# VH-VL binders against Peptidoglycan editing factor PgeF (pgeF), part 41

Target 1, 264 residues: Peptidoglycan editing factor PgeF (pgeF), of Synechocystis sp. (p74606)
Amino acid sequence: MTMGDDLWGWQNINGSPYLTCALLAPWPHAFFTRAFYPQLPEQLITYLDPQGKAFRVKQVHGDVTLTATEIGQTPLAPDSTHPPADGIISDAPHQGVWVASADCTPVLIGDLIGKRVAAIHAGWRGTKARIVPKTIDKFLALGSELKDLRVALGPAIAGEVYQVDPWVALEVGQSVQAVQKLATEEQQWDHLSTMVNPPVLPDAEPEKYRLDVRRINQLQLLELGFAQEQIAVAPHCTFQMEELFFSYRRTHTKEVQWSGIVSY
Below, E stands for the ipSAE of ESMFold2; O stands for the ipSAE of ESMFold2 at other seeds; V2 stands for 0.75 times the mean of E and O plus 0.25 times the DockQ between their complexes.

## First folded at step 20 (VH-VL; framework fv_canakinumab)

Design o1 (from z4 with heavy chain G104S; at its last look DockQ between E and O 0.89; V2 from the best seeds 0.00; counts 0 for: pae E 2.03 > 2, grease 19 > 18.9)
Fold by ESMFold2, look of step 20:
Parts: structure tokens; sequence; C-alpha cells
Structure o1 (fold): chain C 264 residues (1-264), chain A 124 residues (1-124), chain B 107 residues (1-107)
């Protein structure tokens, strides 16, 4: 196991490691590893809250977040037992909200005062569509205040290995408003590649870039008015840490790990 | 059972327009990115365009950019290709193709089902 | 743009014999290469994804291998219904591209 930032801690259940974040300490939560496969949220929640009920969605790489109540009111997909969405917000105690990932960013959110929690699946398509800011807007509409929110961006494919086409890097980068407002694409590329902790890195291959999707989500949150201490970003790479995580980019197979957080 | 049925092909003069349709059935159309691929008579396959599952993003091969527009109507389970400014080199069988779905990834994926195609002939 | 080439352009093969088709990419594409079969007057069908992964409903005599720039489709024991054109397809980068095809006939 590798310890990253001092906000991130490894826990163990029967020899199986999972990750927690200090910013989310008030809530039972986990970024589970591949060691828990093939357990599902309905089983995994018992490690976090034996009284809890697990909520999940049919992830479609979109920008929709549903409340736990809305999940029960939203039509199921014909080939699924779940409604389509990529984020979930709790609306009562003892609700576990869950997302699956294998390179895309799992985002867990807690509201210190309003007690709501959320889980978001943020791949580059969802990040381009600003699923995280849209979920924050939904927290605010439900009565939350920004200063009370704590956000953890979990293990995902790291920017230094996430090779993408130039148009992907640029269009996802343009989801940051400071980038979009720049007058030319040349200025946008320069900003994305030269800012502190740049979300876009060069690739040795012509016409490829490396994209840090977690960093883009962090930048989106900072633009909404979050303080840096409200946001934790996991240093863990699902692609590089094969012993701990599944990665679609690595194997092109559909195994996933689950991340979840439980309201109280 | 997945089915894709193209229609709207025919013989047209250079410079004219044509709209192709692809009717989808047997799967949840709104979950899938869709493509157009063409094949000139006696030639190989050429990718034309992609549209995302929700219809909000599309991308084109350079050979058709600015002339062709891919679109979809998820309420009708139908994919479209509007082809303007047609040229002789656009003569081909046009296939709609469904991108393989894997909800765990944002990767570009291969095409697991294809329609039977519709022939477009651009002839003066 | 990534150019794919295939070899041979045509081969005629005795039934039950092994068929080997190669695809070469103009640059490394990892395993982002897929294979399709197109029988006469039919649309393409996906045979192999990600260089070597099987597709449900495709006979096990079809297999794929390779990574980087060099890829191979193998038919381990040719059947009469396998007479077709075979195309490789890269999804490493937009625009997606296909190889020029390899036609396989029965002797």
Amino acid sequence: as target 1 above (264 residues)
Amino acid sequence: QVQLVESGGGVVQPGRSLRLSCAASGFTFSYYDMHWVRQAPGKGLEWVAIIWYDGDNEYYADSVKGRFTISRDNSKNTLYLQMNGLRAEDTAVYYCARQYEDWSTDEYLPFDYWGQGTLVTVSS
Amino acid sequence: EIVLTQSPDFQSVTPKEKVTITCRASQSIGTSLHWYQQKPDQSPKLLIKWASQSISGVPSRFSGSGSGTDFTLTINSLEAEDAAAYYCHQTYRLPHTFGPGTKVDIK
C-alpha cells in the first residue's frame, strides 16, 4: 500500500484495503479497492452502516444527479434495475450513496451542517458537462451552504498517464470558466499547461496530451468559491496501481471498484 | 434483438442534398453513441461521424466536415445524416453503427452492430 | 491521422487450414485495434475487440493478437462460411480509421 497526502488513510477489513479521507471523517465512507470485487454496494454498505440502505444508479457518463427520493421516482432503464444518472445526493439518515469507477473520478461530498452526502461519477465527458458544479447547485437548492461542504476526489487515472486527443484536453479544459473566457485557443492551451499544477501535460506522441481530470474538477470547485481546505484530491492512480485498482484503460474489461458515503 | 435500418439513399446530382435515417430497435437507443461509416463501391470502410448518446456532441471526418451533419432524435430512436454539397467521392453505401457500450469507461469503443446500409450515388 | 495497412490483400486457403492476416499501424496504438468480418453484400460484423478480446457469438477459431504497431487476426481452421473480407479498425484517435481489407477465399 502507498500513503499519499496526510488526508488519506488506508483501512483494512479482513486483509482487504480501502481508502478514507479525513475531510469526510464525520461520515462513514470508503473508496474501496479491487480486493472487494465482486461485492456490490448492498453488501459493502454493511461495513459502513449495518442499518444503511444502498442507493445506486445506471451510470451513463452524463451530468445528472438524483436525490435518493428521486431514484425511486425515476423510470428504470429497460435493461437495468436502476434509473440513469451519474450522481446521487442523500435526503434522509442512513442512506448510502454509491458510484462505480475504473479510471473515472469518484467524488464523495458531505455537508457538515445539512447532513446530506453525495457520490458522483465524473469521467471526462461528465467533467466537460460540469456534473460536479451541477451537483453543488443541487445542494444549494436543497438549502446547503458552500462553506459547509467537504469534497473528496478519489482514486482515478492520473493525469501523468491519461493520454487523450487534443480536442478532449481542450474541451474538458474549457469547462473551467477562467479558460473558456480567454480570447484564443492558443491562450487557453497556454493557461492549461502553465498554471500551477497544470491539468494538461505534454505527451511524447504528436497530437496527444495528458489530462488530469481530478485537477479539472478541483478547478471547477475553486471557481464556485470553495476554499482549498474544503477539497481533497487523492494522489492514487487506478492505472498505475494494478494491485489495488481495476483500470479500464489498462485492461479494457468491465470490472469496477465502488466508492460510497453514508448519511447520518 | 438489436436492429439498425438505414433509409433515404438514392441517386442525386453533385451539389445537391440528401438526408439519411437510421431506425433503431431492440435496445435502449439513448444509452449509445452512434456512428456513420461509409463504403465506396468496391472499396474499404471510411468512418464519417459520431454523435454522443444524448445528441449534444458530434465529430466528423475531415472529408465531410462542414457539409454533413449527424443528429439524433432519442424520442423516435432514430439517427440522421444530413448530407449537403454532395460530391462524386461521397458515392457509397452508408452504414449506421452502434458503439459498443461499457458504462465503466469514457474510452473510444468499437462498433458492435451495423445496419444493412443505404446506397447514395452522386452522379451528374 | 493513423494509417492502417493489411497483408495480404488476398489469399485463397484450403479448408481446415490456418489463415493469418496482419495489420500494421503507422504509429503505436497500444491495443486500440479491432477486427471486423464483411461477407459479400453484407454489413461488417465485429469479431475481435482490443486486439485480442473475444466477442460473444463469434466462433472460437477466430483469435487476435498484437499490440503497438503490429497485429494479427488468425482463423485456426478455416470454414466455408469464413470466406469474406477482413478489416482492422483503430479507435486510438479521431478520426477512426480502417485498414484496406484482406479478402479470404476458399480454394
Scores: ipSAE 0.687, ipTM 0.870, lowest interface PAE 2.0, mean pLDDT 93
Fold by ESMFold2 at other seeds, look of step 20:
Structure o1 (fold): chain C 264 residues (1-264), chain A 124 residues (1-124), chain B 107 residues (1-107)
Amino acid sequence: as target 1 above (264 residues)
Amino acid sequence: QVQLVESGGGVVQPGRSLRLSCAASGFTFSYYDMHWVRQAPGKGLEWVAIIWYDGDNEYYADSVKGRFTISRDNSKNTLYLQMNGLRAEDTAVYYCARQYEDWSTDEYLPFDYWGQGTLVTVSS
Amino acid sequence: EIVLTQSPDFQSVTPKEKVTITCRASQSIGTSLHWYQQKPDQSPKLLIKWASQSISGVPSRFSGSGSGTDFTLTINSLEAEDAAAYYCHQTYRLPHTFGPGTKVDIK
């Protein structure tokens, strides 16, 4: 097994493919594909941990992450059996934490020493609001240490196809502190467009840019002090890989895939 | 059951201020992005502003930026539009509108419910 | 700014006949185009989203089609209560823009 930049492996259950990440090997986990639709986390968890209990939230594209205990203490979203949030951290063994996506980035996190795990739904609005750094802060407040965390950024819409308005690209880019501290917007655009593996790409249409939301989340993690080896970024595009993933940008329909990780 | 009820419209002189309110009921207001849209007499619809569900982010049309402020109070289920430095071209019916809810995306979305509108007339 | 145009401006139609309304965008907008109905003395009501997707509670006689720059709204077998103005709306780019409207009356 090579542990370089290619940490992603395809797995199969009864002919249905799903994706795993070597950084998260200590924990049962999966980035499921459209092939598992319409199964929900309450069913999907049995593939990962037959003793596990599934936890999920009503995603609102915000910046809130709840512990499993806090889920039970938070008022439910309307006409839902789940409270509103976009991230979940486990606080006991055999808890599966789950997020849905159809272009937004599913982020799975494991703590090698503290044993807690998390799932985060990070679209561009949540990324602008820094949901991933805020979740890392919550790990640290619960007693985790940064060096023990492993983070996988799963299949999402790729930067090379994700057209957005200029203000979206700029404001999400400004969520990276190194960008925000630059004196002018001209400097901010230049930094975002010319760094290695730039998160902002040109579009043939002059009033559009292309935004790599996974790359922005990776940059936020690096600024917190993560080493490159603690972060895996999936190269898979939900928009371009239509046989494997649902994509809201492609179809404008509500079908999703689920990603989850189970604590032990 | 969704209801949006605007109030606060009236006749004002140029340069003065007016505050519009939109009372929301029949849905959980704090989970929806909200918009103001206006319709000048004999003209089409013009988007004015958006505020996100949590009230922490707002965006404006260029024609009103710096003069209008969108805000919300989720504890009172109320959307606001503070309009300063009013001009003749601001004369319109002002609608509050609810953005369609779709938990699977953060794309720009259409507006599924609109209020009745409140008329603002700016004349000397 | 993306300009939307509509045709015709006005249409008087015999009950049970088919109504076709067109919307054209000044540039390609994919399927980021929606349709609203505004009945006399009422606020707009969403009819069709994403060019062709139905809305719960909207009669099945309303349908939409198109992509890129050319879009149509069709009312299959016009009813008396369908007398209204109809507007297209793009969400491809801020600012949101709307077409100028098409008024449909009963003959």
Scores: ipSAE 0.750, ipTM 0.881, lowest interface PAE 1.6, mean pLDDT 93
ESMFold2 (binder alone), look of step 20: mean pLDDT 93; pTM 0.946

Design o2 (from z4 with heavy chain G104S, light chain I55Q; at its last look DockQ between E and O 0.90; V2 from the best seeds 0.77)
Fold by ESMFold2 at other seeds, look of step 20:
Structure o2 (fold): chain C 264 residues (1-264), chain A 124 residues (1-124), chain B 107 residues (1-107)
Amino acid sequence: as target 1 above (264 residues)
Amino acid sequence: QVQLVESGGGVVQPGRSLRLSCAASGFTFSYYDMHWVRQAPGKGLEWVAIIWYDGDNEYYADSVKGRFTISRDNSKNTLYLQMNGLRAEDTAVYYCARQYEDWSTDEYLPFDYWGQGTLVTVSS
Amino acid sequence: EIVLTQSPDFQSVTPKEKVTITCRASQSIGTSLHWYQQKPDQSPKLLIKWASQSQSGVPSRFSGSGSGTDFTLTINSLEAEDAAAYYCHQTYRLPHTFGPGTKVDIK
């Protein structure tokens, strides 16, 4: 039990708390809390890099990640000021990439050598569609190497309270290739519910399960060959920590917190 | 202004097929999950099917599973319902419905805009 | 499958009076319950989301309450244009289901 062993640190700006992750220390970054609402990335980036330009997308719970250049080159729909995507990769210095969340997992990624950073919005739909592995593939296509990547999975709704239908738990669980390859659904359920730190937990209601979306994303990353030390998973639950985070499951309102990381 | 316009309804014999279309305008169609909901004459509402915004996932009520296929063409802003093996019990007004969009969540959400409906009558 | 029931089936109400419509779920659904209005010869219109949140543009006389299994839609002062069928809708799980409807007429 030593000081400095924790990967997650609380920071403060004028009484407003936000989280940082030690794995991402080389980059200005934050998992902001509700205390910063209603500030937007264009304002929030000044806390991280006064020279930085903020990039964000119209999140659609999909599996697309765009580069900052691709964002500028994508035609906009009349009813949106941002192109549709759920992830962003930087392609120049001083670019802040941002995602909003209120239970879905915000994922921040840094490349120690290639200098690229990313932000990903990963709810259960995006996780089923493997947005995180697809974003890693995009890093590799741009010249990054797995060993140089550091990944932080931020505050989200915890598996212990995230009640879902059985088909949701199964279909999201099948996004892990080791699960998909099992011969029967019975084997898939057994694997998902009995492994160490299982991503699928029982619910008191017989036709419900509980799903740990951060754990599924972690399993997807490990499957790609990440070492455990390259991945940090926040223990913070947006649903249970009402004083710090908005949660859509709790209030069914549109308020969000932002998470972002800035390239250098 | 959001508009959803169904077409393709009509009178058809049991066992036949029918294809419904829903033309969408006034919003970016490819951002929204879409549903079909039906209402038998003088009766209440029954959910039929959902298709996700990109067309990659669809789910059905048990009463239509295996007979109906929901699909979409985002380049044409059109939702479809292919109805095979029609039965008298399928007689209804069919509505296309847009799922409420909230970019901050992927929870199941209610339907904020509905089309005017198209009547399908299955009779001998 | 979650069964929703509504009460009453039919209600004839004097203008300006309060209307109460109840919806009961066959199991607890938290606040995953929504209300729609369907006027004669029209398509449904979303009124209330998540048991109690008014949709944009809905008159303030409409309100919703409840959680778990018991839910209420209230019209505090009935207007003539409120003559319609009212449906509750659950999104707690698939398949989504609707209540059988409550018809409200003007006396």
Scores: ipSAE 0.762, ipTM 0.888, lowest interface PAE 1.7, mean pLDDT 93
Fold by ESMFold2, look of step 20:
Structure o2 (fold): chain C 264 residues (1-264), chain A 124 residues (1-124), chain B 107 residues (1-107)
Amino acid sequence: as target 1 above (264 residues)
Amino acid sequence: QVQLVESGGGVVQPGRSLRLSCAASGFTFSYYDMHWVRQAPGKGLEWVAIIWYDGDNEYYADSVKGRFTISRDNSKNTLYLQMNGLRAEDTAVYYCARQYEDWSTDEYLPFDYWGQGTLVTVSS
Amino acid sequence: EIVLTQSPDFQSVTPKEKVTITCRASQSIGTSLHWYQQKPDQSPKLLIKWASQSQSGVPSRFSGSGSGTDFTLTINSLEAEDAAAYYCHQTYRLPHTFGPGTKVDIK
């Protein structure tokens, strides 16, 4: 039912490709590729909004989302020039909010009525901790309505290749409340592996599973009451598409791509 | 300079308890997952437990599960290991170890700094 | 549990000679294997990450290779300060496990 392929478009700057999502068309935004490395958000924002100011955080794989104002009020991480968090919500026009990734899911959100935008870094630890639902709660607390939100889950490591330990697959899967409420782990595994577009796939190795973190985040959003049409999931795999993306699973090196969205 | 200093080791009878501490300095303690690893005299290394940077999740080796509790106090830059129901086979030097930090990944990572260790001897 | 084995258990080597230490995993672990040096009465020191990536500050004479089940640590030209025990360590799966160690002495 998802119209994913017709929602995603490749754009180009001087031969360097980046990705946009039709659900976020009202806002300047991009999921940049490796081709833009080593440019930082302070440079990249000029492609999106020459008036814009870039905001970013020191990502710690947690569940905290800060507003742009809260970034200025939050003590810096001791080893960084940025406060610790994994998500950012805008609170004024011309604010670009940015996250870095190299397999973890970059999530961009726009509020059609309230005009707020967000960027979230969601790896499996943050997804287990439900950073995306917690960020949605923060939008609602700021006056947004769920029906006005549009969410794009960007390029990340695909479930088809993301091998993890069984306990990781299960504990991340349990962050979906319908799964957690099942009486036994056997029922939980069965549910996670047999639903349409299952977030947990078998691995050839008997003591491993494959985990689709984007799908888990999508399921969390659906449980909150999002319609499928409010959520776009990029089909792109950072591990498999080496020409376009860095992947930590592939190289074990620290290079990243940036994703950002600018408020109006 | 990064330092990890364990304390609290000693000689105890089987069935008793000890609490180990690891004082961290020279880095931002609250960004790092931390581990305990032990080494019985004349033997190799055995992983004991991990605790996440924020203290919200911990995992244990089967040999210590239910008896040992890893914890941390980020305001004091200190890692702890509460060891209950000690057995002779728990006799070892106990190291705290810092997991390598990489904000770009959720992968399991190796341990880039280790403390000097504290000896726990369990004997009657 | 993933069992790591190491060969040899002990090696006495003339200075400036090449040292080769092998680690074998009981199942494929990709490149999730790391190497540590432990000098007598000291704590371990990380040498090699992800089978082949040198940790910062490690002398260039140390190198690692391998993937899957077979891994090698090489000391290209042994120096006196390299006398130590060497351990492989897998982070492919919990529980993390270590090899039994290879003691390297100067002849």
Scores: ipSAE 0.689, ipTM 0.870, lowest interface PAE 2.0, mean pLDDT 93
ESMFold2 (binder alone), look of step 20: mean pLDDT 93; pTM 0.948

Design o3 (from z4 with heavy chain Y100H G104S; at its last look DockQ between E and O 0.76; V2 from the best seeds 0.74)
Fold by ESMFold2 at other seeds, look of step 20:
Structure o3 (fold): chain C 264 residues (1-264), chain A 124 residues (1-124), chain B 107 residues (1-107)
Amino acid sequence: as target 1 above (264 residues)
Amino acid sequence: QVQLVESGGGVVQPGRSLRLSCAASGFTFSYYDMHWVRQAPGKGLEWVAIIWYDGDNEYYADSVKGRFTISRDNSKNTLYLQMNGLRAEDTAVYYCARQHEDWSTDEYLPFDYWGQGTLVTVSS
Amino acid sequence: EIVLTQSPDFQSVTPKEKVTITCRASQSIGTSLHWYQQKPDQSPKLLIKWASQSISGVPSRFSGSGSGTDFTLTINSLEAEDAAAYYCHQTYRLPHTFGPGTKVDIK
């Protein structure tokens, strides 16, 4: 059984499909599709928890995660109604935490014991900066234990199609500490391209590589001590599945889908 | 309105240094990746460098790597280019340019606003 | 490094006539091609992004098309203020590169 199809279920609201993950079954949650555009988290949360309050941030492709309380205490981004960040952790019941994506990885997290939930927007810049490990550190600082966490990496651009320049593949790959510690770049490239389920794949173009950002985030989590059974990785590609998802790489337009999870 | 104003250009001898500044206003400077682009007199455009919105990463054209340093001070809404070891081939008008979109920054993007430029002349 | 070429190098065009400028990339770049206008003694201005997408505030007489290696910028009915140099710009790969420019003058 893989962490993919056996854990992932398609759901439907009035003919509009969305995705859920069995690891997150204790919490109302969704990886919504393009079919819900242009609905915003304030509307979408009513499908998950009619009593819930939606929390979101102005995403900046960075490494900052805020608690719901910290959102109310953080200055708003200029020309925005939200503070700048790329992740949110709940700190009370009935809080929905939300991120937008169109190729970047939406990460949803639940704490089975501590009841906290999180949503993270992890593009390659944020992954290079280790936003997911930094968010895990914040869970631990709040009293969570690693064994109680469940993590779902949602639909994103697949490594098989995510063409990037070599420096991007290498620098994002170096965010995996086992890679970063290797003595030479040649060793780092070899490790990234030859490990089981490699995060870096060859491209037909001589100065391009293909990068699996979800796999890099998974590797970062495994290095923190997560068991494989605590992590689910969606097999869905936002670029290839045009009918279901927006993709910035495909169209260069700013439409997004939303992913969210609600605390109880 | 968005404004970018370069300063610090002038005439210098080869091997000397100059520091260019670009004052930004009319937008949230700290949300945008910023670029330097140069244009030698009578010639086309040549990309020089990028710095990320938070100042944590910089990348350079090969022609300037090791000699030029791009930096920013988000508290002063100012972009900088430190140019060391100047050569005659560095003679150009230097533009600062704003990357087009603030929230799709994982892709390489076009430049939607440019300053008026500052002339750097390197001559013996 | 990706080389962009443009043709023609120069056009002198009667007002109200159509102007077509071609940009060719040394390899396929998908739609990662953008167009700029540079009026005499001024800085560049973005006209078209992603080969064909419009920019707010740019007159509708400017349009772009193409993908892969071959791209065009069209000015459907030339106005006097359109006398300028026009540059294509690729963002497929670092380093960013620009075409050599096409100068358009009024007859």
Scores: ipSAE 0.759, ipTM 0.885, lowest interface PAE 1.6, mean pLDDT 93
Fold by ESMFold2, look of step 20:
Structure o3 (fold): chain C 264 residues (1-264), chain A 124 residues (1-124), chain B 107 residues (1-107)
Amino acid sequence: as target 1 above (264 residues)
Amino acid sequence: QVQLVESGGGVVQPGRSLRLSCAASGFTFSYYDMHWVRQAPGKGLEWVAIIWYDGDNEYYADSVKGRFTISRDNSKNTLYLQMNGLRAEDTAVYYCARQHEDWSTDEYLPFDYWGQGTLVTVSS
Amino acid sequence: EIVLTQSPDFQSVTPKEKVTITCRASQSIGTSLHWYQQKPDQSPKLLIKWASQSISGVPSRFSGSGSGTDFTLTINSLEAEDAAAYYCHQTYRLPHTFGPGTKVDIK
């Protein structure tokens, strides 16, 4: 279900391309490209819902998700107009929730019945800390049911090119319960590298591995009980597709693209 | 005005322990990964350890692994280094350093602010 | 562990002249190389990040270049206050490592 471009559609506004996902068709949403830089969510939301209000956070590579109401109640990050967090859940109609990325995984979630939507910024530190499962737990605590959720994992740095240190690959892999339960690190490495569509790939450089963060997030969702058809994984790589996306790994500069979804 | 102030240095016999503190002010301490870096008298810089902004993860140089423990108390804006089994080779000025925050990705980053250091001498 | 070497170990330089300091890594590290200045009896100060990117508040006479294994810090026109030790620092992988330093004095 996560293998085909049939779920992912290119859209265009005034010559600028952006990506949408069929699983999220009920909600206005977008994974915008670099072509929209330097526009911010307050401007970008007008393409999705002219009546909508944009919600943002100061992303800190952590595991905290706030509701739109909690954003107004949470102290601002220093030198920022936004509170610190890495995910947002809507709690009223016409709320757009947004995350920035440049290699980290933007995750958009919709609840078909409960109407809540979410946006999550999931890099490897947040993935290790299980920000996506923690956000799902928050949906459930708010009254959502797992079967009603639809999840899209958007453009990010691909596992084929995401070179990391061995300890990073192992510790992020251990965030998958099936891996964590294995008795030895040797078994954990073997599982991570030999399963179908492995999240850990070899690197030509000694003492480096390649890590597919989107695949790890997908595995975490499957362990929570999601069916394959509830999850879409974008095949797009922010590092390799320079014409379309900024990549921090590529340039070490702070330009980002935005992804957002609007509740109704 | 970012400020980092180390304390707790002194003269200690080999095999003994010492605990260093680093008091942080002028920024939100709990949002930053923190490091210890040391410099033996007349020598260059040697990285010692990192602790993540939330205190949940730490990593060490091989030369100190198993003997030193980095920790933090975000309610007190304080970074710590517990040094056990001290050796003559641990003699150095110890600096705390703040990792430069970058909002784009999970990359390893340089250190943008350093304390003034505290001297640890391990002698006879 | 990635070993960084620096050249020269020491320079004595006439004011207003150009200073060049090199750093060589034991393997390719892309642009994950940063430069620090340490004046006598002071803590290090970040000068250049990611091989060549400027730091706010650092004089424009400081610049960096290079990628892979070979990196250069340049001081365009040396001033008296620039007498210091200079260190390169790699963040390509843990453990972080520093070069041994280059001492720059005024003739």
Scores: ipSAE 0.716, ipTM 0.873, lowest interface PAE 1.7, mean pLDDT 93
ESMFold2 (binder alone), look of step 20: mean pLDDT 92; pTM 0.943

